# Designs tried in a protein design chat: VHH binders against Protein DOG1-like 4 (DOGL4). Part 1

Every score and structure here is a prediction.

Target 1, 232 residues: Protein DOG1-like 4 (DOGL4), of Arabidopsis thaliana (Mouse-ear cress) (q84jc2)
Amino acid sequence: MSKMRNLVEEKFLEFYESWVIQLELYLHQLLIAHNNNTMSETELRHLISKLTTHHKAYYTAKWAAIREDVLAFFGSVWLNPLENACSWLTGWKPSMVFRMVDRLRKSRVVLVEAQVKKLEELRVKTKFDEQKIEREMERYQVAMADRKMVELARLGCHVGGESVMVVEAAVRGLSMGLEKMVKAADCVRLKTLKGILDILTPPQCVEFLAAAATFQVQLRRWGNRRHYVTHS
Below, numbering starts at 1 at the first letter of every chain, in headers, positions and changes, except where a header shows other numbers; antibody chains aren't numbered by Kabat.
F, E and O are the ipSAE of ESMFold2-Fast, ESMFold2 and OpenDDE, as the mean of both directions, binder to target and target to binder. V2 is 0.75 times the mean of E and O plus 0.25 times the DockQ between their complexes.
[cut] marks letters that were taken out.
Atom coordinates printed by the task and the answers are left out, and those that the model quotes come from them; centres of patches stay.

## First folded at step 3 (VHH)

Design p1 (from a27 with T28E; framework vhh_6qgx_2; at its last look DockQ between E and O 0.11; V2 from the best seeds 0.00; counts 0 for: pae E 6.9 > 2, placed apart)
Fold by ESMFold2, look of step 4:
Structure p1 (fold): chain B 232 residues (1-232), chain A 123 residues (1-123)
Amino acid sequence: as target 1 above (232 residues)
Amino acid sequence: QVQLVESGGGLVQAGGSLRLSCAASGFEFSDYAMAWFRRAPGKEREFVAAITWSGDSTFYTDSVKGRFTISRDHAKNTVSLQMNSLRPEDTAVYYCAASFPGYTLHSYEYDYWGQGTRVTVSA
């Protein structure tokens, strides 16, 4: 059990470190594109495609890993404590990405009324989906605690097959339920990201992706500077 | 201009086999999970099978596990459903569906739908 989680965690740590390095390289390209007014729309769309493909690769690897050990993603060893503290259901909170859009609107990015309307519709839908997932998680946690607490108390009266069956059911039920909720949260993340990129123009998408990558890279650097200077 | 076009339906005897195919166009096929749903007369569409965008994993409703196999071909932009050991209760119109980014059991979460292909399994 401890060995299984260690192996999954070690493999994903190696993947994640490589993935973040590549994200940093793409961030450099995004910043060049942001500062270079001569890039064609075709070049911008190609760069945007690289970023979206890179994020898709993360979720492909993540979903494979959570099938083996979803609990590894709640307090992950490949993230520093600051990154873990900012997680909502094993990742960034979908509604919070609109803070980034709002900041861009205040400083550099001019959105037409049609874009603003579509972004507000997306924000409302995203928040609704988040709240639905949060309510489902709460109900699941309460139901698991009620059932498992009663079953654990009953184990004090009986030994053998009932105990093994109850433990097996608890572990399987928790893992499957959490995997389902993590995947649901990831789908909201991916739909929100796609929705934003569909509404924004290619130059605006480059600005947004640069801001998002900057935030992720800076959060990692800040947290590592304080806690994980070695063994990062 | 998204299209999903199913084919391969027909009449077959119980215990027989059919292979359904779904040709996709108008979207980036490799970004979407693909699924098959079916609808018996007078019923709601029910989930049958799904495959991830990468093709690495599949999911099946209990009544078809071990009998049906979903697969996808990224070069041809097709998803297929191999149906073996068919039973009269498999009689339905079968629909191909696509969802970004992952599959679910709920039909209302799918983005694109085909027109369906009819499968009839006689005793």
Scores: ipSAE 0.014, ipTM 0.489, lowest interface PAE 6.9, mean pLDDT 83
Fold by OpenDDE, look of step 4:
Structure p1 (fold): chain B 232 residues (1-232), chain A 123 residues (1-123)
Amino acid sequence: as target 1 above (232 residues)
Amino acid sequence: QVQLVESGGGLVQAGGSLRLSCAASGFEFSDYAMAWFRRAPGKEREFVAAITWSGDSTFYTDSVKGRFTISRDHAKNTVSLQMNSLRPEDTAVYYCAASFPGYTLHSYEYDYWGQGTRVTVSA
């Protein structure tokens, strides 16, 4: 069944489609950079910066959108079912990126001991932050049958202008907690990404970013093949 | 049109207190972590304190822990730095900075900067 989309969903869907297209372009550049080995460190850093900026742009747009409707991101109509299934609090699981790093290590990326140590420390911190957020989310979810929700349910039985306004206010209040958690999760994501990029050399960063982008793009493609999603 | 305007700097004796304020405009203040940096004479700019977008968490450089307190007011779009027990080594130009969405210790990663306010602590 087709779901009715609200304005926030429509706008973000359009944004995301464009954003993914640009990501694919950057992925191409990353792959070229990785394969040529002719780019200077400065050039590599510039490319890394472009990707970082691109990701930052995503979250800027996301945070603007969630201010209007955070609930839209818990359905994420711009994602296919596979992408949604792999989502943790409306995005990628921060700790997942360490698996990518591990894979790179097993292939051709050679990390010095100091890097390995720093990555492990970051991994532990990331995991801790994730768990903290998960506990908060759990608390929120357990509290879903609290006074506010009961009141909302009670009000929902009545049709009227004033009643609608009260319900809307209640929903906004309830959404604030979700918004906070989503933003917190996003912060962990970006902190983790930054942490990894700070530990890796520019060539390693390029390889990592390429792998990450590839995974994201492929996940979308795989999901789309299995489940048709109308985005436009 | 983004602006960060610092105020509250001045001359103070060692052991004294100052409260710096930074007024932000031209961007979504509530989405940004806010930080204070300082640059002492002859030294590089260094991180002093930061506060998350929500205001729930703060971070301080070791040298100011227990003495400085960073806070923010979302209604006024301001970030403040309460500086107590000031020392001569705290003498510097203090800068307000904004970073989306989190704070970092590296100045080059911040999105917006103020012009700075001078703090001078006399012995």
Scores: ipSAE 0.770, ipTM 0.887, lowest interface PAE 0.7, mean pLDDT 91
Fold by ESMFold2-Fast, scan of step 3:
Structure p1 (fold): chain B 232 residues (1-232), chain A 123 residues (1-123)
Amino acid sequence: as target 1 above (232 residues)
Amino acid sequence: QVQLVESGGGLVQAGGSLRLSCAASGFEFSDYAMAWFRRAPGKEREFVAAITWSGDSTFYTDSVKGRFTISRDHAKNTVSLQMNSLRPEDTAVYYCAASFPGYTLHSYEYDYWGQGTRVTVSA
């Protein structure tokens, strides 16, 4: 139902606004921790845990929402046009997060050889998982253009009880396919994030999370400014 | 309230079979990877088997591979572990666990746990 879709979008918009505000507060804490060498390893691990819990909460809420309306996440109303333009399957592209990791090479807390090796292994696996999903999306798009689907679309343009039911079932199947692909992409995202944090030391985790959160927050601010200027 | 309730444990002779079931309630079962862990007397909890949220992939520890089969039923919100060719070394308390959104070998990373069901395999 259109009304149900609008309610899902409204509910997630409210959630997302609160989630971003809390992300900015965590970013502030990460920057304080990074700039001051006064925090213990236990305190740093606790802060890192708050960030991982915060990201996990996002995906928990997202999966609840996509179960109701997966299409709400393709061109999301809670994201500005720049944020939407940078999306890969409704979120950040997993391999891109390694660009934040590359920033650590220039920090005071340098990566040791063992960490570099593990990060490269993780990068290769992440790219493989990412490409597998891209192939599934390609197959999905080809299936939508399949002769049988084209025939169903033609029938749907001609009002009739039987054909309407068949078309509705096909559309439900397509939505379920998109939901499955989005969930697969989100699994790669969380697996990649966890993998990086498991390899890094607590101070390196803080720097990585600060870089990632800074980029996310700044991308939102840049897009909001440009959207106002171009669409005012 | 979140609950994972195991059933199907008991006493069997070596070479026998048991089917463990875990009924999930109070959370969105279809979003979670489901796993079985076990704890033998004097040992820590160890990974046994896992199934992804979609049911498309299954994972097993080497010692049970080919003998145990994990499956899930989204309509009934259950995960099952079919245990064949049981050995005395399989004697343990078996725990059902849920992790969002993927499985892990680390017990401390699971979100929800059952109370466990006891499996005793006699020689």
Scores: ipSAE 0.418, ipTM 0.762, lowest interface PAE 3.2, mean pLDDT 86
ESMFold2 (binder alone), look of step 4: mean pLDDT 89; pTM 0.904

Design p10 (from a27 with S54E; framework vhh_6qgx_2)
Fold by ESMFold2-Fast, scan of step 3:
Parts: sequence; C-alpha cells; structure tokens
Structure p10 (fold): chain B 232 residues (1-232), chain A 123 residues (1-123)
Amino acid sequence: as target 1 above (232 residues)
Amino acid sequence: QVQLVESGGGLVQAGGSLRLSCAASGFTFSDYAMAWFRRAPGKEREFVAAITWEGDSTFYTDSVKGRFTISRDHAKNTVSLQMNSLRPEDTAVYYCAASFPGYTLHSYEYDYWGQGTRVTVSA
C-alpha cells in the first residue's frame, strides 16, 4: 500500500471523494423510488439518466487522469485495500453485473422470457469481450519478461543520457499499452451497464442500480472500518 | 460549453464530391467516437459512418461503402467525411455526433450533436 502521491493522484482523490458522496445521494433517491411504487415512468427514467450520467462523468475524469499517469489506477490511493483487492483492470469486472441481476431475480425481480434471453445474449458477448482483454493482459505480462525488456532494464543501471532516453521511451510505450487496455476494459464496463439498463424496465433498472450502488458504498465503508477492529 | 460545428455542405451535381468537416470543442475529443448521421426529406435519421476514439477503425452503412471516407484529426479536434460519387439519394442534412466511449448505430445513444449541414445532389 503506497502512501506516496503525485499531482494526478491528489486531483483524482479529490474528484473521487466528491463522486462517491454524490453516488450516496443518488443511492438514497434510488431506495426512496424503490420503496415508493407511485413514481411515474418519466420520473424513474430521469433518475436512471442521472445515474448513467454520473458513471459517464467518472470515466471521463478517469480517462483524463490515465492519460497523465495510468499506473495511479493500479493500486489506487483513493481506494482502501479491500476496494483495491476487488478490482479487475482498475475497476469492477463486467460479469459482476450479471451476478447481481441473478441475485435480484432470486429475491424480488421477476423477468419476462424475452428479457432473460436478451440478458443471456449480453452475458455471452460481455464474457467474450472480457476474455479478449484478459488475453491482452497476459500478453503484456509475457512482454515484461521478454529478453529485450531484461536488456533495457540492465541498460537503466548505466548513468548515461542515451541509455536513460532508451529506457524512458520503453517505459512510455508500456504505459501507452496499459492505457489502451484500461480504456478497452472501461468500454466493456459502460457497454455492459448500458445493455443491462436497455433490457430492464425502469422499476427494474432502479432496483439494479440501487443494488450496484449499495454494494459499492458498503464495500467502501466495510473496508474503511476494518481498521477499527484490531486483529493482532 | 460543448459545440460541434459542421461545414462543407452545399449543392453538387450527381457524380460530384463534397468534403464535410466537423469542429469539436468543449469536451475531450480524443475520448469520443465520432459519427455522421443524415436525415433525408421525409425520412428518419440514418447512420452513415463512424470512427472509433482511437481512430483505428471505421464503419459505414452499406449504401456509402467505397464512396465515403471518414477520418479524424486529434490535433485539430476535427472529424471529416469525404463524399465521392454522390447520388441524388445522398441528398440530406448531415449531422456530426459524438458518443463516449464507443460508437453505436442508434442516434439516441449519442451524447453531443451538431446542428447539421445541408447536402443537395442534383440529377
């Protein structure tokens, strides 16, 4: 767990704290909407739109930050250790949303056959995209162990302008590769979220978004409170 | 303030060419997929072409494949549509649109829209 922070980390930490506070406010609105079955379809769609816009704002800010320092998102200082342990390529794993839908179906959400079919089609497509990204990650890890990478690391031990520049160029190339992979993962996340919301009715969308936001908020609170229970 | 400004529309004879341009401002252009849609008189808005945020993949509707070319310039925050071998059926108002983070065929999924530029192809 690193406590060192650069400018990108400090700016994103400030952004993320505000973003989470707003997410908690939206969660409260979602829970009220869920418990109050008298809200109109237009009112529910407006609330769903607020959540969608809120998530898009997160990725807009994230992409600006990873352009400057993608490594800040691997072991993020604005996340507690539990949140970091649950991350897949700097965020939630796309297939997790289908597990959330499955849990809702077992407890309270009844889906019609057409919705079940569309969700299964989306699940298969999401899993395919997810596996494609995992193959990219594996190639990245293999490339790090490549003989040329070892040679560049060796050159970095020499105090010379030419060696320093060659190593710097290689490190920038690696960072660009990671940035591309993180952006690809985020595209799958947003496309999966949008797909789920397009399949579900507005009341079902509210239940899904409430469950997702509750999990995110509670995971953060639980991880933060772990340090109040001393386990020697 | 988000703004997409189209230019390059006009009147051209069948078989002619036009180049449409769209200048983007007020958002991080390089993070958005860019697309062109068109609306013919009395018709619904139709997908024409799209280019990914990376600029490495392009997509076209069947009726324009081989005739139209979409491109983008990240340094100038512009997306362009080169239209060759124009047909009277290409007569429409052409709209520039931006979608984060990927393109779609559905107009209602785009985040930002220009006002449109009119293209008239005479027989």
Scores: ipSAE 0.102, ipTM 0.562, lowest interface PAE 6.1, mean pLDDT 84

Design p11 (from a27 with D56E; framework vhh_6qgx_2)
Fold by ESMFold2-Fast, scan of step 3:
Structure p11 (fold): chain B 232 residues (1-232), chain A 123 residues (1-123)
Amino acid sequence: as target 1 above (232 residues)
Amino acid sequence: QVQLVESGGGLVQAGGSLRLSCAASGFTFSDYAMAWFRRAPGKEREFVAAITWSGESTFYTDSVKGRFTISRDHAKNTVSLQMNSLRPEDTAVYYCAASFPGYTLHSYEYDYWGQGTRVTVSA
């Protein structure tokens, strides 16, 4: 309703559109590097670093935005309905990237036994971290629907300055709790991504990042195509 | 401009204590994990301690567990390292480092670094 309610969303939408365009440009570079095998290890490491920096830039912008309005990320206007349907706690589900890792086994690039073992250990750790966050989110949702919150809602109807202050503090507390949960989930995402890149060789990193970026770009295009068809 | 400025280093006798401080500016301090690394004369940089962006979790290398305590103050944009029961082996230049959004044992994963503060522990 209000224009003020849209400021964080408008700013992040502008950022995200630019960020996705740059991701597509990096994807093109990754595909060239993978298919032609023309880059040195130093050049491949530089390209991998660009992608890592690009993902860090996303989370830097996201954390600034959720500090102002965390709820914008649960109803993200910069994502199409398909992208939103595939979201886990405002982003990609960390364990999903291991399906992309599994596809590397079908490639010309062969994983050695030591890498396979480390990737499996990381997969187990990632699933454990996901379950911990899911339990925390469940506790958060139960607390929000708890009798205490119902009582605070009733208190908000009571005449008096103290009840207004208590309700405002409760609402602020809810937003801060949700921000903390989103940040925890993002930490698991970045830790998982970094863990995979640390285990893989530079050519394997390029192939993995190309697969991940391809999936992200395709998911956006599939969702936009469906939205376009229903709109037309 | 991003800056990490360490202070509190100096000369101390074995068994003594020192408190290192690191003042951060030019970035959103509360979003970053903070860590202390050290480099002894003729050795590589090693991890000492880290504290998460929230301040709720701390991590230490085995040789300093129970002797060193890392803490952070979001209001002052500082991270501190309280060093107790110092040993000659603790002699090193101590570096403050920031990593978004989580801590790591690998120095190359840190985004920002201080210039270091020297700690010398005499026998």
Scores: ipSAE 0.000, ipTM 0.403, lowest interface PAE 11.0, mean pLDDT 84

Design p12 (from a27 with S57Y; framework vhh_6qgx_2)
Fold by ESMFold2-Fast, scan of step 3:
Structure p12 (fold): chain B 232 residues (1-232), chain A 123 residues (1-123)
Amino acid sequence: as target 1 above (232 residues)
Amino acid sequence: QVQLVESGGGLVQAGGSLRLSCAASGFTFSDYAMAWFRRAPGKEREFVAAITWSGDYTFYTDSVKGRFTISRDHAKNTVSLQMNSLRPEDTAVYYCAASFPGYTLHSYEYDYWGQGTRVTVSA
């Protein structure tokens, strides 16, 4: 139902706004750590763990929400139009993070040869996983344009309970397919994030996470300047 | 209240088979990757097998490939490990573990753990 969909959207909007506020607080801590050479490796690992837990909490909440209404995540109301325009299957494109690592490497982060090799292996695997998901998305789009589905949609407007039940079953099947695809994409995202953090040293992880959080926060601010809902 | 409860362990002769099961409750089982780890006497926990949240992909440590098969049942919230052609070196306590949303080879990254079930393979 529309009412159930709106409730999921409103609830996740409240969650996401709080999640972003906490991300900005963690970004502040990452920037302090980046400029402070007195922090121990243990303290840096603890901060990195907080960020990893925070991202994991986002996906835990997201998967609970998509179980109820996956369509809420396509054109999300908690994202501004710019954030939505930059989305790939309801989130960031996993291969994008390698461009962020490359930028850090060119600015001040020196990677040893072993790290470079592992990052390239991870990049290849991530692109392979992305391509598998993109093929699934193409198959989904073809299935939606299938002649039988179009005929079932037409019949739903004019026939009794039997036709309505068949159309509803087909729509439920489509939603389940999207849920599986979104979950697959999120698994690639988390595997890619974890893979990068496993390869980098704690100071390099802090720089990477700070760059990623800065980009996410700034993208939201840029889009909000265009789409201003309420006065602060 | 999160619980992972293993069963199916026991004593078996070399070349025999055992099926381990793990019943999950208190969390959204279908969102988690499930894995089996083992700890032999005097050794650390090692990765044995994993299955993704979807059930589409399975992973095995080299020493058990072709002998062990991991599977899951979303309706029953269970993960199973079918162990064939058992060897004395497979003797260990076997642990069921859950990780959101993907598997890892590192035991310290798993969110939930069972108490273990003992497998003894005699020569």
Scores: ipSAE 0.141, ipTM 0.611, lowest interface PAE 5.8, mean pLDDT 85

Design p13 (from a27 with S57E; framework vhh_6qgx_2; at its last look DockQ between E and O 0.14; V2 from the best seeds 0.00; counts 0 for: pae E 7.6 > 2, placed apart)
Fold by OpenDDE, look of step 4:
Structure p13 (fold): chain B 232 residues (1-232), chain A 123 residues (1-123)
Amino acid sequence: as target 1 above (232 residues)
Amino acid sequence: QVQLVESGGGLVQAGGSLRLSCAASGFTFSDYAMAWFRRAPGKEREFVAAITWSGDETFYTDSVKGRFTISRDHAKNTVSLQMNSLRPEDTAVYYCAASFPGYTLHSYEYDYWGQGTRVTVSA
C-alpha cells in the first residue's frame, strides 16, 4: 500500500537520491585509487577527505530534517525494505563496520599489531556506546506507553482547535526524545568511522571506504530488485 | 556570516579564576559540539575542553581536569569555560571552536573558529 509522504520526506528523498548518486561517483574514484598504486599519499588523503565531507553532508541534511520531523526517519521512505531492515536507529549500526574491516583483513589488507589493538579498543568502545543508546531507547520506548501516550490517546478522541494544538505539543515532546537518540546514534556512527580512518593508513582507508560504499550501494541495489520503491 | 566571538580573557594571578565566553551565530548552534583550544607562546594549538551538542558530555585535557569546566547555553548560543586555580602554564590565547556533530582532539577537523581571547596568568 502506498504511503502518503510529507514535505520532509519528499525533500529528504530528493536529497538522498542525489547523495547516493554522488556516493557512487566517489566509489568509482575510490576503486580507481585502490587499483592505482601511483597515487600519492596526499592525493589519497584528499580523496578520503572528500568522502568524509560527503558523509558529513548527509548528516548535516539529516539533522536539519529530523529537527522538522524525526518520525520521518523511522519510516525512511527513501530506503527500500532491505535497507530499512538493516537500519539501527535510522542508520547503519556502528559496530557493523568492524565486520568490514575484518573482511578486508582476511583478503589483502595487512594490519600491524598496533592497528589491530587500536581497532579492538575502538570496537569495544563502539559496542559500549551502542548498548548505552539501546538501553536508552528501550527506556524511552517503555515510557512511551505511559503518560504521554495516554494523553495523546485521550486528546485524540476530541477533535478541535485547542485539542489539536495540545496534541501537536505532545507529539513534539515525544519527538524530542527520539531526535536526541537519533543524534546520539549518529554521533556514534561518525565517531566510529573517524576512529577507523584514524587507525588505518591512507591506502587502507581508501580500501575500507570503497568496501563500505560498495556495501551500501549494493544493499540498495539488491533491495530495489526485490522490492519496488517509488522515487521522485 | 558564521561568527564565534570569545570574551572574558585578561590578566589574572596564579590561583585566580576567569570565565571565558563564546557567542555563536550564523549556524545551528545546537547541532554542533563546542570546544576550547589554546595556543601558548611558542607552542602549538592544543585541545582544552569540549562539550557535545546536547551538553550531556564533556571532555577535558588532563592538565585542566578538575580546574576547568565547559558548559553551553542553547538559549543564548554560548559556550563558556570556567577556569579555576589558574596556573602560569595556562597562559595562552584561547579559541572557541565548533564541530559538527561531534568534538575531536584535532583542531583541523573543526568547522568554525573564533578569533581568540588572551589569558595571562602571572606567577
Scores: ipSAE 0.776, ipTM 0.887, lowest interface PAE 0.7, mean pLDDT 91
Fold by ESMFold2, look of step 4:
Structure p13 (fold): chain B 232 residues (1-232), chain A 123 residues (1-123)
Amino acid sequence: as target 1 above (232 residues)
Amino acid sequence: QVQLVESGGGLVQAGGSLRLSCAASGFTFSDYAMAWFRRAPGKEREFVAAITWSGDETFYTDSVKGRFTISRDHAKNTVSLQMNSLRPEDTAVYYCAASFPGYTLHSYEYDYWGQGTRVTVSA
């Protein structure tokens, strides 16, 4: 059974649902700004800042939840099956965002050569940071598998308080390492987002953020449809 | 224009206390982790302390743990380093730095730097 230890997941799911609703409201503002070429640069920058703050709020809440139970984020209930199928350390692979940028370049957004060069430099740095995390994650996954096997064996033959204390200390150590890795991955995501927004002009940022929000909202709706079908 | 301006450096006797302050402007202070680094003459710049953007976690190099306290004030856009029980080996130029979104031990990954404030601890 898997229903007694889910308070952290339930609390974060409630936050996530509210967070996506607010993202949809910001998407409306982004679409108005995209369609209205009379908005000032100052107004566009304020809207972009609201989106940045909204994304930061997601990670702030996630990191608080991870401090309580990092394992709740591996196989997460709040991420629908489509989001989980892209699994990369509790989220989207940071470099995947460049596929969105590439699509915008081919359809809507004209970039100057200097911007293209800066974006490629950022892409290389993002992939380098991803590879560092992947190497460290391989180490933690091996340690996780070893500790899970030891925990199962000890629980099946539980004897004495000292055995429980040793297993609990090992699990806490592994959990702290995983929390660090999840935060590192999220920092790469945030740094990449900020890097893109710094390279793009404010109108280009609005277009990018609108496309990204549309994609995120649509994935939630598609995944929730599948989730509803499998439960009902 | 981004600015980090340190203050509070000076001469102090061993065992004494000093409070460094760093005033930040030109960026969204609440988005950045803040850190202090130091460089003694002829030595590498080294990490001293850091605080997360929310202020909920702090980190210290081993040699200052228990003696130094980093804090931040979002209303004043300042980060401070309270230095107690100062030792001659704490003598250095202290630099305030900002990194988005989290801190690192590596100075080359920080986005913004102050000019530094000199701290001299005499025996």
Scores: ipSAE 0.013, ipTM 0.501, lowest interface PAE 7.6, mean pLDDT 78
Fold by ESMFold2-Fast, scan of step 3:
Structure p13 (fold): chain B 232 residues (1-232), chain A 123 residues (1-123)
Amino acid sequence: as target 1 above (232 residues)
Amino acid sequence: QVQLVESGGGLVQAGGSLRLSCAASGFTFSDYAMAWFRRAPGKEREFVAAITWSGDETFYTDSVKGRFTISRDHAKNTVSLQMNSLRPEDTAVYYCAASFPGYTLHSYEYDYWGQGTRVTVSA
């Protein structure tokens, strides 16, 4: 049987639907700003601030939700199967944003040598941080096969109050480990996003954010249009 | 209401030690990076030290490395700064600050600030 959605999943689905609608509205504003080239630097900085605040709001809501049920974010019900297939530790892979930066280089926007150097340094640091988290995931998976965990699984096959309490404590410990790992990944995501925005000029930031939002919105549309055999 | 309340400042002689504490309330402390900034008379706020939300990583400005230690206690919602081998140039008002989801060297990017605690180091 399919699992019923819990309260965390229902609340976050409602939040995420409204968050995506607002992202599409901001994307429209970014595209207008990019195409018209009539906005002042102050207006561009305000628009960039709206998007950074919007992304920060997502992670604030996410961390509140994972504190209650981190597993809701592995195979999320508010994401289509394509979005879920493209996820790395419950979200976008941090180094992927440098592909959006590569698109800037192919547009009319010229990056100066100092920016190129700083972006490459950031790319290397981001990849290092990703690898550190991947090693933590490996350690987590090894801990699942630990002798004590195997013994706890055997205890779970027998009826008894003490066995139930010991198994519940172990499951809570596993969830806490996943929560820490997801938070670490989200910190790398936001650090990488901020790092790029700090290196780019306001017009370049608008183009970068427009490219990133376009990709996110299109990935959702591609997945929603695909015919799925199984649907509950 | 969000509050960060600093304590532990005072007057100390060069070579002495002080422990600053910051009590946090009104937000989910365990989700925030915590930092200490300082402002010397007539200067802007300067980064001193930071600790990640998990407590696993700490960061220091070069002038305090090896002398200052930042730590946090999730159970008590506190962040502390142990200051050893104090120098006259450490004289400043010290501010506790919180940033979601990670630390930054830029004071203008912190979400919440304490009112500050004064540290005076005499020669």
Scores: ipSAE 0.344, ipTM 0.711, lowest interface PAE 3.7, mean pLDDT 85
ESMFold2 (binder alone), look of step 4: mean pLDDT 85; pTM 0.874

